# Designs tried in a protein design chat: VHH binders against Formyltetrahydrofolate deformylase 1, mitochondrial (PURU1). Part 15

Target 1, 298 residues: Formyltetrahydrofolate deformylase 1, mitochondrial (PURU1), of Arabidopsis thaliana (Mouse-ear cress) (q93yq3)
Amino acid sequence: GESLDSSVSPVLIPGVHVFHCQDAVGIVAKLSDCIAAKGGNILGYDVFVPENNNVFYSRSEFIFDPVKWPRSQVDEDFQTIAQRYGALNSVVRVPSIDPKYKIALLLSKQDHCLVEMLHKWQDGKLPVDITCVISNHERASNTHVMRFLERHGIPYHYVSTTKENKREDDILELVKDTDFLVLARYMQILSGNFLKGYGKDVINIHHGLLPSFKGGYPAKQAFDAGVKLIGATSHFVTEELDSGPIIEQMVESVSHRDNLRSFVQKSEDLEKKCLTRAIKSYCELRVLPYGTNKTVVF
Below, E stands for the ipSAE of ESMFold2; O stands for the ipSAE of ESMFold2 at other seeds; V2 stands for 0.75 times the mean of E and O plus 0.25 times the DockQ between their complexes.

## First folded at step 4 (VHH)

Design m06 (from b09 with H27Y S30T; framework vhh_sonelokimab_d1; at its last look DockQ between E and O 0.08; V2 from the best seeds 0.00; counts 0 for: pae E 14.2 > 2, unsure alone 60.1 < 65, placed apart)
Fold by ESMFold2-Fast, scan of step 4:
Parts: structure tokens; sequence; C-alpha cells
Structure m06 (fold): chain B 298 residues (1-298), chain A 124 residues (1-124)
């Protein structure tokens, strides 16, 4: 194309790159030069270098022309830099080209987190494909949740579990095609064998402000303890109960004037927001491993 | 979509060394961990080790530490398995596999895409 009629305006699309390596001189310059050299424009750049640790974390958001900088070349160029620095993590996501993450949602009796995620998903605010919903509780077909799932062609699998029979092999088969799992108030403890068999990330919502109130009835534990903050925690699931790396927490003030019902209601409101934010952060590559059991969240 | 093609298998004598290759195509590198597995006749498939494609992190099965090394050449879009001090019990079909979606950690399972396999025979 030599004329204005053959010269179309480039369609610039967003890209995200996260980087983690040993700290060294010039990393920011090399990463930003990579984007600029290909005609990309950086919209945001976050850097974290922990005190007394010789490690580097960054996350950049940029826009670029996929005709001038093809998706495979974006990978190759960042990988050249990753190789130079011996990077522990170097991940690029281009949301308009890359497939959405496929998830399954696991829940028990309470569905407020599922309902919130479904509404955010329907509104285009949650960048995932929901492959199915799995519950160890039956739900009547005339409930709003079940009608929603039916209208959108999302399967609901009732898997009756007990502490003696968690049916983990059945659940593993149902979730084999997912990129990660979301526990949206699923109240059975997943075994180390399940976590090893699944092999991918599992994100949970805990209806308490970890690490203080692990296990059952955290809102009641908090009420009984006389806390001044009620909260919810989203975290990666590990073999140790309610102890995996924390992704997101949300809190609200409470006082002696709040009764147990008020604690539970505030908890539920925080849970659904906390989980949705954690899943969105994960999908946007904002969550990186830090130390042995911590996260960097950009 | 991901395609993985293993090569480099063959007959090797006990105590020998062999390097396997896995050529990757038709996919986006940055979302993938890539691992090596093997399956001997009449046995279950077993995990050897994995490497994060876009980073330098590696993870090995306890039984394979020291003898097997995983590396990559990203300019060739290729994963390698260096196998040293080979024993007759290492005779197996060796598979390359890719894991999508999880970028937080490397693991022994959850692999979505598999190559056709390459046969390694360790015998005199």
Amino acid sequence: as target 1 above (298 residues)
Amino acid sequence: DVQLVESGGGLVQPGGSLRLSCAASGYTFTSYAVGWFRQAPGKEREFIGAIRWSGGSTYYAVSEKGRFTISRDNSKNTLYLQMNSLRPEDTAVYYCAAQTGSYYKLSESGYDYWGQGTLVTVSS
C-alpha cells in the first residue's frame, strides 16, 4: 500500500507482560525498549524490588499493532530478554487474541459468590469461559441460579459428597478441560491427591480474614473474638488448610453494635467482591509468586 | 492450538547418554509449562520433570534428580531432555506435554497437550 486508501489506521490491541528474575541493571530499559522498538506504547508499568532480596518483578500494559508485531513474535522477543536474565517468570497475555481461561466453579449450599461471578461474567466483566458448575448440594430447577445456568448452556453437576467419600476422581474428570478452578464456598477439603491430580491453580474464597480464622464458621469466630474488622480472603489452595498464598482480601469495620447476623451479611458482601476481584486479577496476570508462600499483586 | 513432536529416541547401551527433543508449534509460548513423561510397557505413565517455557524455572520428580536435565532453546521452539547414565529400566516411550492456564507453579499433572512419543530402548 502506497496510498491513503490502502493505508488503514492500525488496530492497536492491549497486551500484558509480567516478568520475574534476579535483579540486574537495565531490566526496565530492555523490557520497555522491546515494546518501543516494535512500535508499541506502554500504558502502565509497575516494578517491585523487595528490600534485601536480589529479585525483580514487573508488570507492563501496552498497546501494539499485531500486523507489525505478530503474536508469535511478541512471545519470541520477550523470551529473548527472559533468556538473557534467566527469568523465573515471563508471561505475555493478549486478551483479544489469546483464548479466555476456562474455569469450573465449585460450591456447596451458599451461592452468593457463584451468583456474583455469573452476573459479572454476563456483563463482560469477568474474562473467563465457564465450562461447568459443580456442587455437592442439589438445587431446585426453578431457582434463579439454575434458570441462569440453563439459559446460558452451563452444565450443573450434582456430586453428592461426604467426609468419607469426597468423590474426587469424579470431580477431576469433570474439570480436566479447565485452566484453573474456583472454589466459590465449596466446603469440602480438597486432598493433596486431588491437588496433585488436577495439577493447576485452584483459587478459593474463605469467608474470614486469614490467617486469623481458619476452618468452619469464620464470621462466628470473628464475632466471638470481638474483632473490629470483618473480612474475606481469596487465596491459592495448597495441601495446608486455609494457608495458601493470599491473592486478595477485603475488610469492613464492625463494632459491639453489630450482631452475628450483621457479621454474616457483611462477610457475604465482602466474599463475592473479594473472589471476583481475585479471579479478575489472576486473569490479568497481576498475581505472581513471592517468597515461599506469598504473592506480589500489581 | 498446540502441537508437540518428540524426536531423538533410539537404541542406547547401558551407561550411555541420549538427548531427546520436543519441537513445539501452533501455540502461544507464554501460557505454557512443558514437561517430560515416560511410559514403559505394562506400566503407568510417570512424570520426569517440567520447565516453564517463558521462564527459567524447572521442577523434577525426586527419582530423576541428577540423571535427567530439562532445557530449552526458544529460538528453535524446542524443549530438550538430557538423559545420562541410562539403565535398562529407562526403556520407555518418552512424551512431551504442555500445561495451559496455570502460571503460578510447575506441577506433575494437569497437562493438556501431548506429543506422539519417542521410543528409547536401553539394552546391549
Scores: ipSAE 0.546, ipTM 0.787, lowest interface PAE 1.9, mean pLDDT 86
Fold by ESMFold2 at other seeds, look of step 5:
Structure m06 (fold): chain B 298 residues (1-298), chain A 124 residues (1-124)
Amino acid sequence: as target 1 above (298 residues)
Amino acid sequence: DVQLVESGGGLVQPGGSLRLSCAASGYTFTSYAVGWFRQAPGKEREFIGAIRWSGGSTYYAVSEKGRFTISRDNSKNTLYLQMNSLRPEDTAVYYCAAQTGSYYKLSESGYDYWGQGTLVTVSS
């Protein structure tokens, strides 16, 4: 190749590109040529072409020099290809430059999912800004989780609710500046009016393998029934209870050797891991719409 | 990250037709909808209708007279507003806007991303 002067040192940063269009000859070649022509290097490339649907999905990870390929030019170059193919989805994110997603966390009494998410966030493993935590349960200021929130400047909002008054207008005001919501064991059903008023994604964790076991299937009931497999499902919230597109599912075997305590422990461990992985996948642009109520998760 | 560009505006005679285009990019994982709005000088912004990007479901303002049709061209990542039987009262800047979010019913609210607008003038 070409020699570079010592005053020109590359600063390489990661980029992610997601593409969705009707299937056609040469899409991968065109997308990869775009990156290569600008001196970018592809580190990973995922493709899905579903049978009989004539559609193409891809997600690429690459590194590039933002001096040689400025952020706005990256958008423009991929948009040109998107227009050529009539793409339904062409999105670039550059984590070191682009703003992190802003989220709010909603929960009721149980905090195992909240605690896991806060620790992953602190460790830099969850690429979000947490604007607030909202709960319909009051918590003492001297608890571990409340001290954590105070130390990091994350507001905790107690919103007292009843079945007759879910206080959804109050919640909407608190979350108006977020990119999406996370239900980390929020045990109130969000109304269609709330979902319309919020107008953005809401991601939930459910203690079971959907679409089976919709609604409440308490751990004690499952334990007494002698199930051999337990699970957790993280999914988008829609007006139909527990029916939105699934992002992540996890399973664990159980047997007669589990007592109620170990059974509950396994369930809680699945829920916190499942939710955390789903949020990370969403923020990394790995979750794409597919069909009416399905997802591609790269 | 969603970007919207309107085109197709211009001068048209009363009774004429005009087709506006909205090119959309920067789609994320949501079932986003594109809505069409207009704003005449000195007036409030007015909702015309919306179409869901996936599946093509439509929703029109109740006050519509049935003269406007919203459609999608899957092959071009483009949405259209077909306007027929145009009147001088239709003179306005026309905007397309996008909402992103969870699966939910099409609505008049929740539009976070807006184009720069295209001027439509209905005059002889």
Scores: ipSAE 0.000, ipTM 0.298, lowest interface PAE 11.7, mean pLDDT 82
Fold by ESMFold2, look of step 5:
Structure m06 (fold): chain B 298 residues (1-298), chain A 124 residues (1-124)
Amino acid sequence: as target 1 above (298 residues)
Amino acid sequence: DVQLVESGGGLVQPGGSLRLSCAASGYTFTSYAVGWFRQAPGKEREFIGAIRWSGGSTYYAVSEKGRFTISRDNSKNTLYLQMNSLRPEDTAVYYCAAQTGSYYKLSESGYDYWGQGTLVTVSS
């Protein structure tokens, strides 16, 4: 049917496509022709072909008219190409019409990562829906964080835990309707049974430059040792502690001019920025699995 | 160290249904996808479909849409293939297999770990 409002121009919206298959001649040409044939315009295109692995990775950003190229047809058209190449991965997201990822945030005592994520989320800079916050530490209802959560209708669940009872079945029930979990300084180790029961990605922040400094390496120990570099690592959680595929790492120089207060502040700043960037990259389809324990991050 | 064991095969009448199970061992499943394949006597191995162990996304061969359903039960470390409206041409050994590496989308290729198979016979 014809539009009743002839003064309205078509609205072009952004789309993202990620493709992973065995390398072959003509993949980019075929993918770009798919977009162009429907009147889409490519704004960015990233490709990675490892020297010895005979695999192809790409991520394209494009704009298109959703009236001319309906959302379901976008999926169908890329699926046809995916089948032609036996693709290992072909995913489209259209941020303006696809549902945001739903996440839950887990933390223990320290809340610097939670606070940063809540502020970025409020500012529209973190493209998620936060379903709840879960902690093994109780917080007073009159704190700024708890008032923030109440104002935005985000449940806070206090789940007291011990080393003998991590209450993982309770946590699983609370997070069953999420797309992935974020460990924003959750200091309990998630068991293999939890990971299998959840069955979706879990993203963690570690206060160090992995694979070095695994485990709970306190900032004061690094300060007393006189290190000159500090780091933070965000990674996927697997059964092996602090060993999952890395998504983002950040580093910063420190010196004798740092006292304990400034050293800790720099470390916390790295952690919150590193985690936030990792989550944003994941939601924008920039994080692709590579090998058995590596990532491509476009 | 991933091990896959199929079960649930047997004799079934045409038009019947059968549920196959694939028990998995090894505690690192967040990166794996598991697929179902079959091989009839004298024919090539045929891809049926796959499921991501984490997240539960599924992908089916075009020819298998509608009759076969893949699901998982993470609490039991088990994947299922529900087969309905079975025909004599579905007679085959059915295998489950696991892909290596992390994948954003499921695929027909990249399977390095295989079960021993379970026989399904659909009697004429």
Scores: ipSAE 0.000, ipTM 0.226, lowest interface PAE 14.2, mean pLDDT 82
ESMFold2 (binder alone), look of step 5: mean pLDDT 75; pTM 0.788

Design m07 (from b09 with H27L S30T S57T G101D; framework vhh_sonelokimab_d1)
Fold by ESMFold2-Fast, scan of step 4:
Structure m07 (fold): chain B 298 residues (1-298), chain A 124 residues (1-124)
Amino acid sequence: as target 1 above (298 residues)
Amino acid sequence: DVQLVESGGGLVQPGGSLRLSCAASGLTFTSYAVGWFRQAPGKEREFIGAIRWSGGTTYYAVSEKGRFTISRDNSKNTLYLQMNSLRPEDTAVYYCAAQTDSYYKLSESGYDYWGQGTLVTVSS
């Protein structure tokens, strides 16, 4: 073998680590020392320890030399710490090395959320690989969205559904190779059997400000109730309708001067922004489970 | 490429015990839940149980709870299936499988990575 020129400056790359365990003395020092001992530099460190609860959450952003601290060793070193503290969660992501999360997008008749997701994805603002789009509605091949999908090689699967046959087994087969699912105005309720069968996270956009106005036509419910704020909620899907842990919410003011069409339009604008923010946060390891039905969002 | 490798299978007498192991290469267990499955000759593949990477949460099929125990040794990055009170009907190929750890719960489905299996024969 030949000697390598050691005068070359190291290429430093970003890494993210999230950690969740029971609160204990020395966790912050142990995590920080792990990074520093390998010549890494911490750029950001967020910690959450709830009042009257003996749990610890952290998210760190750092830069490191992958030659001196190989990717597999990064995982092993954090795993050693996770073992010591009996961690409930310890995840490392290195965006320049690790594969992007694979997603499928499910929608029904309305496509404003899909269109926004595709635009953000094309602009490099959503760090995902879109494996396919699934809809219970047909779309003409000459529409802008269908031409976009064809141009980028993203399959579109039309899966005709009824209340009696939701074709969940067919959908499960189509999504088996995804890391998580995104419901972008998919208007069929996914069963507990589907959620158990899929076994991974499902993120939904609800076109209402939860926990108010669950179910169908939340903009109309809000209009009829005379609310002064309209909103959208992105949340994890659970078996309980519109009741999963909330990831993101967005709001806008409304008044007696807004008609139903205005409520719907404001709702749709909030929905697409809310969903894209939630997905980006999830992919950046900013969203962690907290308590029975809550989230920590860093 | 992700590879899961099972070991520890073999011939055992009824009432005996056996411990299987699963080692990963190309995959760190930090982000993954790992489960055990089996497939008997001429039968469908069935779920035995799963464990979060930390070892803090386990989920077992009702029929196997109490006889089989899933554990891990994080220092060795190895998963185990301890099988006790083995019966002839436990004869099967045993598979290790991994899935992205879910926020809500461990599941019997959704496994993306599978080992090649190890044969366990329970016979006198």
Scores: ipSAE 0.000, ipTM 0.250, lowest interface PAE 13.5, mean pLDDT 83

Design m08 (framework vhh_6qgx_2)
Fold by ESMFold2-Fast, scan of step 4:
Structure m08 (fold): chain B 298 residues (1-298), chain A 124 residues (1-124)
Amino acid sequence: as target 1 above (298 residues)
Amino acid sequence: QVQLVESGGGLVQAGGSLRLSCAASGHTFSSYAMAWFRRAPGKEREFVAAIRWSGGSTFYTDSVKGRFTISRDHAKNTVSLQMNSLRPEDTAVYYCAAQTGSYYKLSESGYDYWGQGTRVTVSA
């Protein structure tokens, strides 16, 4: 039916579009015109064209009327442009309409990153659905983390692993319905077969400033090396250990007055903030692959 | 070390079909994308089709759109190119290529690893 209340204004909702293609004349105008032609208002527009490279990256934030520009038509209009430019990536996300990204969180003994993620999620600051938590360590049911997970109906799967038996097929089954994985201090190395079998993005927190201090005990390596900055790195997981494209890094000053325990405590604070920032950036479509092993972060 | 081995090339009549396969082995880094390029006698290598390894997004040069289909098999670590409605101008050596970085290009310079090529001849 027709409404007699003509004073009701249309509800405008936010949308995000990311675009990556070979560089060409007119891309910005074509993308901007697509939004404007449907009565959309651009709130932010970021462009990156690397020096001496023939490629184009953009990210636009806009508001639009979903009655005037239906969600399916938004996809079709951007897909038409993607076809024209042979786009390597063209993704639209409308947070109020589209389902949230489904994630699983993997961890080992240390839970400070998981705790930070859960608190940000509860506060509505992390736009994901947490399907489950997977750990190769048991946790007592009376711990804060276990009580939090139980209260929110988030399953915790204890998957006992060793260096010889990583139980990757069991983990693949548990995560089959996720959009991406988060390694929140999961200390087992995922094989190339796991990464290929999963086929989607995996984001890790490494408790060291990459590309330095790869592998085990990076805080101790940094302490022994006499560094003046300690850091944490969030990156995409690849088959090569601690070598995937970097999403986010955070640093803190250290001096001769910091002992190893102080290095570890500063590291843990950086890790939880670094991972949370990386996941938020990823969910907002701010992180795009660039070069042979780099990222664009808008 | 990444090694790429193509198969499935041969002689076919115009209007016929061929399926090319590329087996990838020895990865020390996950592929970002895999692609097919071709080189006709006396010409430079040109892009044909690409597939993003993790997401499965596909890209084609205009001359093969609607005729060729690129696909991947994660379990077998292979990429295939189904070529339908073949034309004499599709005659070329077809090369499989892999990009192991966090980003891919449609241009040849974006690809880190290359196969030795498989010959496709389309007779009139």
Scores: ipSAE 0.000, ipTM 0.152, lowest interface PAE 17.8, mean pLDDT 82

Design m09 (from b09 with S107T S109Y G110A; framework vhh_sonelokimab_d1)
Fold by ESMFold2-Fast, scan of step 4:
Structure m09 (fold): chain B 298 residues (1-298), chain A 124 residues (1-124)
Amino acid sequence: as target 1 above (298 residues)
Amino acid sequence: DVQLVESGGGLVQPGGSLRLSCAASGHTFSSYAVGWFRQAPGKEREFIGAIRWSGGSTYYAVSEKGRFTISRDNSKNTLYLQMNSLRPEDTAVYYCAAQTGSYYKLTEYAYDYWGQGTLVTVSS
């Protein structure tokens, strides 16, 4: 508040809570009252109740005094509500207290997505710890990317792959201590054995508007098909190629006056934005499971 | 840094029921999923099912035939496996295991922390 008293004001810190349960009367009131009863203040509250399903999704952003409402008590209080409603999901994150997610970034020849993520990370806009970068392409030490990684102490691992040997066991060893993986234009298909061995979330950028233009060269496929919109898609990786749950999509208009180079340039600009937005959304607990193979994104 | 301790195993007759418990310590409730696995003598470890610690969402292996139910009591920091209509083929060491980190869906793989196991023998 706008208190003008001469006492030392508490330091309020941000918290995020996501909730998913069977729909019931009074859920919003109960969650809001939980925060208010401890002197917290809600800054944002999003709710989704599907039209023909008796399920409830919410995401709240709030500020609170960690002296009056200790981090362990925040978990306990929301857990009490989760038990009452038989919640399918109830997660709290306090970014100033909780550890950041650890990630590895995988890429091939094109580095525009990696460069964008590194700049957003440096600006404090991606709340992750980058453990390493892995590529099946060598890069000269004098490139901007390689100098950036060296300056920040981020290892770059060149893992030479062929169609017959994708070196997945070597990659699994390099990423064993990560919370999730990011494919930033990594052009090898990860096998079902890799996905089972890793066992955690893998987020990909596809340089086409899914479910259309799966596979290689989607900008060229779009150009040849005479589309009027091109796009990029960020999604969770599953065994089925370019078919995992979608997190984010970006689109831009194109016309007969755009040549192939223009399509590729517009595609690259969309890919940068799409992937960074998807990773930020994931880290902020905005992405929740919905139905069999869908997402709620707040 | 999750520690898991299973209990409730023992000898049970075919057609009987048994409830296993797994006591968890060392991790916050909102940060992992927990699951049950079993390993019969001379066979590979088999996934039974998992539950998200933060919400109660469950995922079961298709081979369990609806005889097994996973539940949790977060106030006791305990995971349960309710086993009904037990058969001699269910004889195995039963393990609880925990995943940590960020997961979109519950999975049957990449469990980071394992208990020591509890023996279940289904025999007359």
Scores: ipSAE 0.005, ipTM 0.422, lowest interface PAE 9.9, mean pLDDT 83

Design m10 (from b09 with W53Y S54T L106P; framework vhh_sonelokimab_d1)
Fold by ESMFold2-Fast, scan of step 4:
Structure m10 (fold): chain B 298 residues (1-298), chain A 124 residues (1-124)
Amino acid sequence: as target 1 above (298 residues)
Amino acid sequence: DVQLVESGGGLVQPGGSLRLSCAASGHTFSSYAVGWFRQAPGKEREFIGAIRYTGGSTYYAVSEKGRFTISRDNSKNTLYLQMNSLRPEDTAVYYCAAQTGSYYKPSESGYDYWGQGTLVTVSS
C-alpha cells in the first residue's frame, strides 16, 4: 500500500522527564505508557524508592517526534499523570526546543572555577547562557579571563563590597533575569534577605569535603587535621553556612608527603571539576529534592 | 515587590471544572515561584501546589488526588489553576501566593506575597 507519511523520516529529538511523588502501584507503567503511547522511545530509565520514606523518584530519557507529540502536549500529558499521583515534582526538558538556563557567575579573588566553566561552556559542555560575571574584586583587562569575557560579549561587573555593605540590592538587580546563580568561589556570605529576594536556586562550590571543614580555609583545616582524603563539595545555598543540600563531591588522596601548597593545589583541581559536574547535572534534571535538606542525583 | 489578584471563582456544580487566574503586577513575576493555597470554612489554610519561575517544575500536595493542574504564562504575568472533577469538599477561598527564597518549600511561611483570595463554591 501507498503511504505519503513514509516519504519523510521523522526527526526524533531527546527529552528528559523527572518525577517525584508518594510511592504507589503502577507509577512506572503509567510514565512508560505515556511515552510509548505517543510513539516515543525510552533510552534510559532510573528509579529510586528510598527505604522507609514511601516516596518515588524517576528520571526518564526518551526520544520523540515533536510533530506527532508537540512540546506543549508533552507537558500536558505528564501533568495529567502528576495530578493523578499528587506529584511533588514533575519536570520535562527538551534541550533542542527549550531555552538554555540563564546564569550569572559570582566569584571573588580566585578564578580557577570561573576559567574552567568558561572553557567547558565554550566547548559546548555546559548547556547554559552566561548573562554576566559579578565579582567583589577588580581584574586587569589584559588577563586571560577578562579577554575571554570581552571576546564573548559577557559583561563583568565589579561590585565593591565591605562587611557593612555587601551591595546585595545591586547584585539582585544584575541577576534578576537569570534562572539560577552560581557561586564560583564567591567568598561573601549571601544573607537570607538576598536569598529570599533572588527567589531561585543558588549553587555554590565549597573548597572542602562537607560536612567536615565548614567555613574558611578548609584545605588548611584538613592539612592540620592530618586527613588522608581532601575534597570539594557543590551544594545549594541556604541561610545556614555550608549546609545546603549537596549536589556533587569529589575527593583525592593526600599523605604526610603533601605540604599545604599541595593540599591547596589538589583542592583547586577538585573544585573546578566538582562545580562543572554539578552545574551539568542540574541542567540535565539529574538533581531532585529529597527529605528536608538532601538530594537525589541520577 | 509583586501584587497578586485572583479571578475566576464562582458557583459550580459537582463534577464541573473551573480555571482560576492570578494576575501579577511587576516585571519580576518571572523571577518568583508561585503557588496556590485554599482555606475552607473553619479549617487551616492548605497548600495545593506551586510552579517554579521557569514554568517547567511543578509541585503538588500529595493529598490533592490529581484533579488540579498549575501553569503560568510569564509573558502575561499570569498564574493558572485548572480544577477538574470538583466536589463539595473543594469549596474554599483560593489564594495565589508568590515565594522568594533559594529553595522551594510548600509552607505558608515560604510565601511573601499573597492575593486577596477568590471564593469557589461547589454546590447544586
Scores: ipSAE 0.000, ipTM 0.163, lowest interface PAE 16.6, mean pLDDT 81

Design n02 (from f11 with P100T G104D G112A; framework vhh_8fcz_2)
Fold by ESMFold2-Fast, scan of step 4:
Structure n02 (fold): chain B 298 residues (1-298), chain A 126 residues (1-126)
Amino acid sequence: as target 1 above (298 residues)
Amino acid sequence: QVQLVESGGGLVQPGGSLRLSCAASGLTFSDYAMNWVRQPPGKGLEWVSGISGSGGTTTYADSVEGRFTIIRDNDKKMVYLQMTSLKTEDTAVYYCARVTTHYDSGTFYSPAMDVEGQGTQVTVSS
C-alpha cells in the first residue's frame, strides 16, 4: 500500500582483470561490453600491443555490484571471453572478496628489506598475509625484528645451511601453503629442483642494476667501476642466476664524492623501496610476462 | 599426471553429424574450463569451442556457431562436442584442452600448450 521503497545505493566494489591473447579485432569491445552489460563501470583500461608481435595485453580496473554480478559469474563471464580468444592469461581479482596472497619471506644476514616490508605490512600498505620468515642466520630474541614477529604471531625459522646442504627440502615443506615467495636478501642460490618443486612465483631483490653487476657485492663492483648511477632490481627468480624477468628497478646518482659506505647506504635504501613496490605491483596484477624473459608492467 | 583422451572422430559426408568425446583423468575436472581445438591439414591449431568449469557458460568460434554444441558431465569427467551440418572445412584433428591462466617461470599456459592427447581425426568428404 503506497510504500516508497527507497532504493539503497548498491555497494560498488573494485575488480581488476588482466588479459593476454593473440591480437585480434574486437577484444577491447568484448571485454568492455562484458563489464558494461552487467552494470559495471570501468575506471581504468590499459592496453599494450608489442611492436612486431601479434599479441595483446590489457589490464582493466572497474567497479561493480556483487549482487547483480556475483563473484562466481564474474569469473565465468571473463572465462567465456578467454575461451573465445584462446587467451594465454585471464585473471580476475576482487580484493574485498578474494583472500590475500600468502607469502613467506626468506633472508640472510641483512634485514633492511624485511624490516621495510614488515612496517609497510603493519601500515596496511602490503596486501599479503605473511605466513613465516625463513633465514639461514640465527637472530637473538631481543632484537627489534624478533620482537615484532613474536607480537604478530609470525614464525621465524632458522634453517642452518652449508655449501653441501642448502636444506631446500626443509624450506619447501615450510612454504608449501604459500602463493608466492619473497627473497629479501636471501644469499643462497635456489636450485632448479627447488623452483620446480615449489612450482609458483619467487620474487627476489638484487642489490644491483641488472643486467650489470650480477652476483655478490654489486655496490663494491659499481664503486670500483666508477659508475654515475647505482641501482636495485626486483625480478622473478629463474634457474639462471640474476637473469629472471625484471619487475621493478630504482636508481640513484653517485659521484666521486661518495665513498663505499655511501654506495652501500644508497643501495640499501633503493632495495627497500624497489622490493616493496614490486610486491605491491604483483599483488595488484600489474606485472605480466612478455616475450622470452621480459615483463609488461601496467 | 593429467590425461585427456579424445574419441568419436571418423569419416562423414558434408551435412552429416558426429559427436566427439574427451575423457579426463588426473585432475579435479570441475576446476577447469575445457576447450575443443582443431588442427586442419597443413595449418596451425585453431580454437573451436569452450565451456566453463560449472558448464554455466559456453562459447563458439564464428565458423561453428549454430552448428556445434559443447557440453560436459563433471560426474563422468567428460566433455563432448556435438557437430552438425559438417562442412569439408571442418576436416581436422580435434583435441580437447584444459584452460590454464597462470604465469609460471616466464610461461603462459594456453589451450594449445595443454594438448596432451592424441586427438581424434574428423574427415568430411563426399
Scores: ipSAE 0.000, ipTM 0.127, lowest interface PAE 19.1, mean pLDDT 82

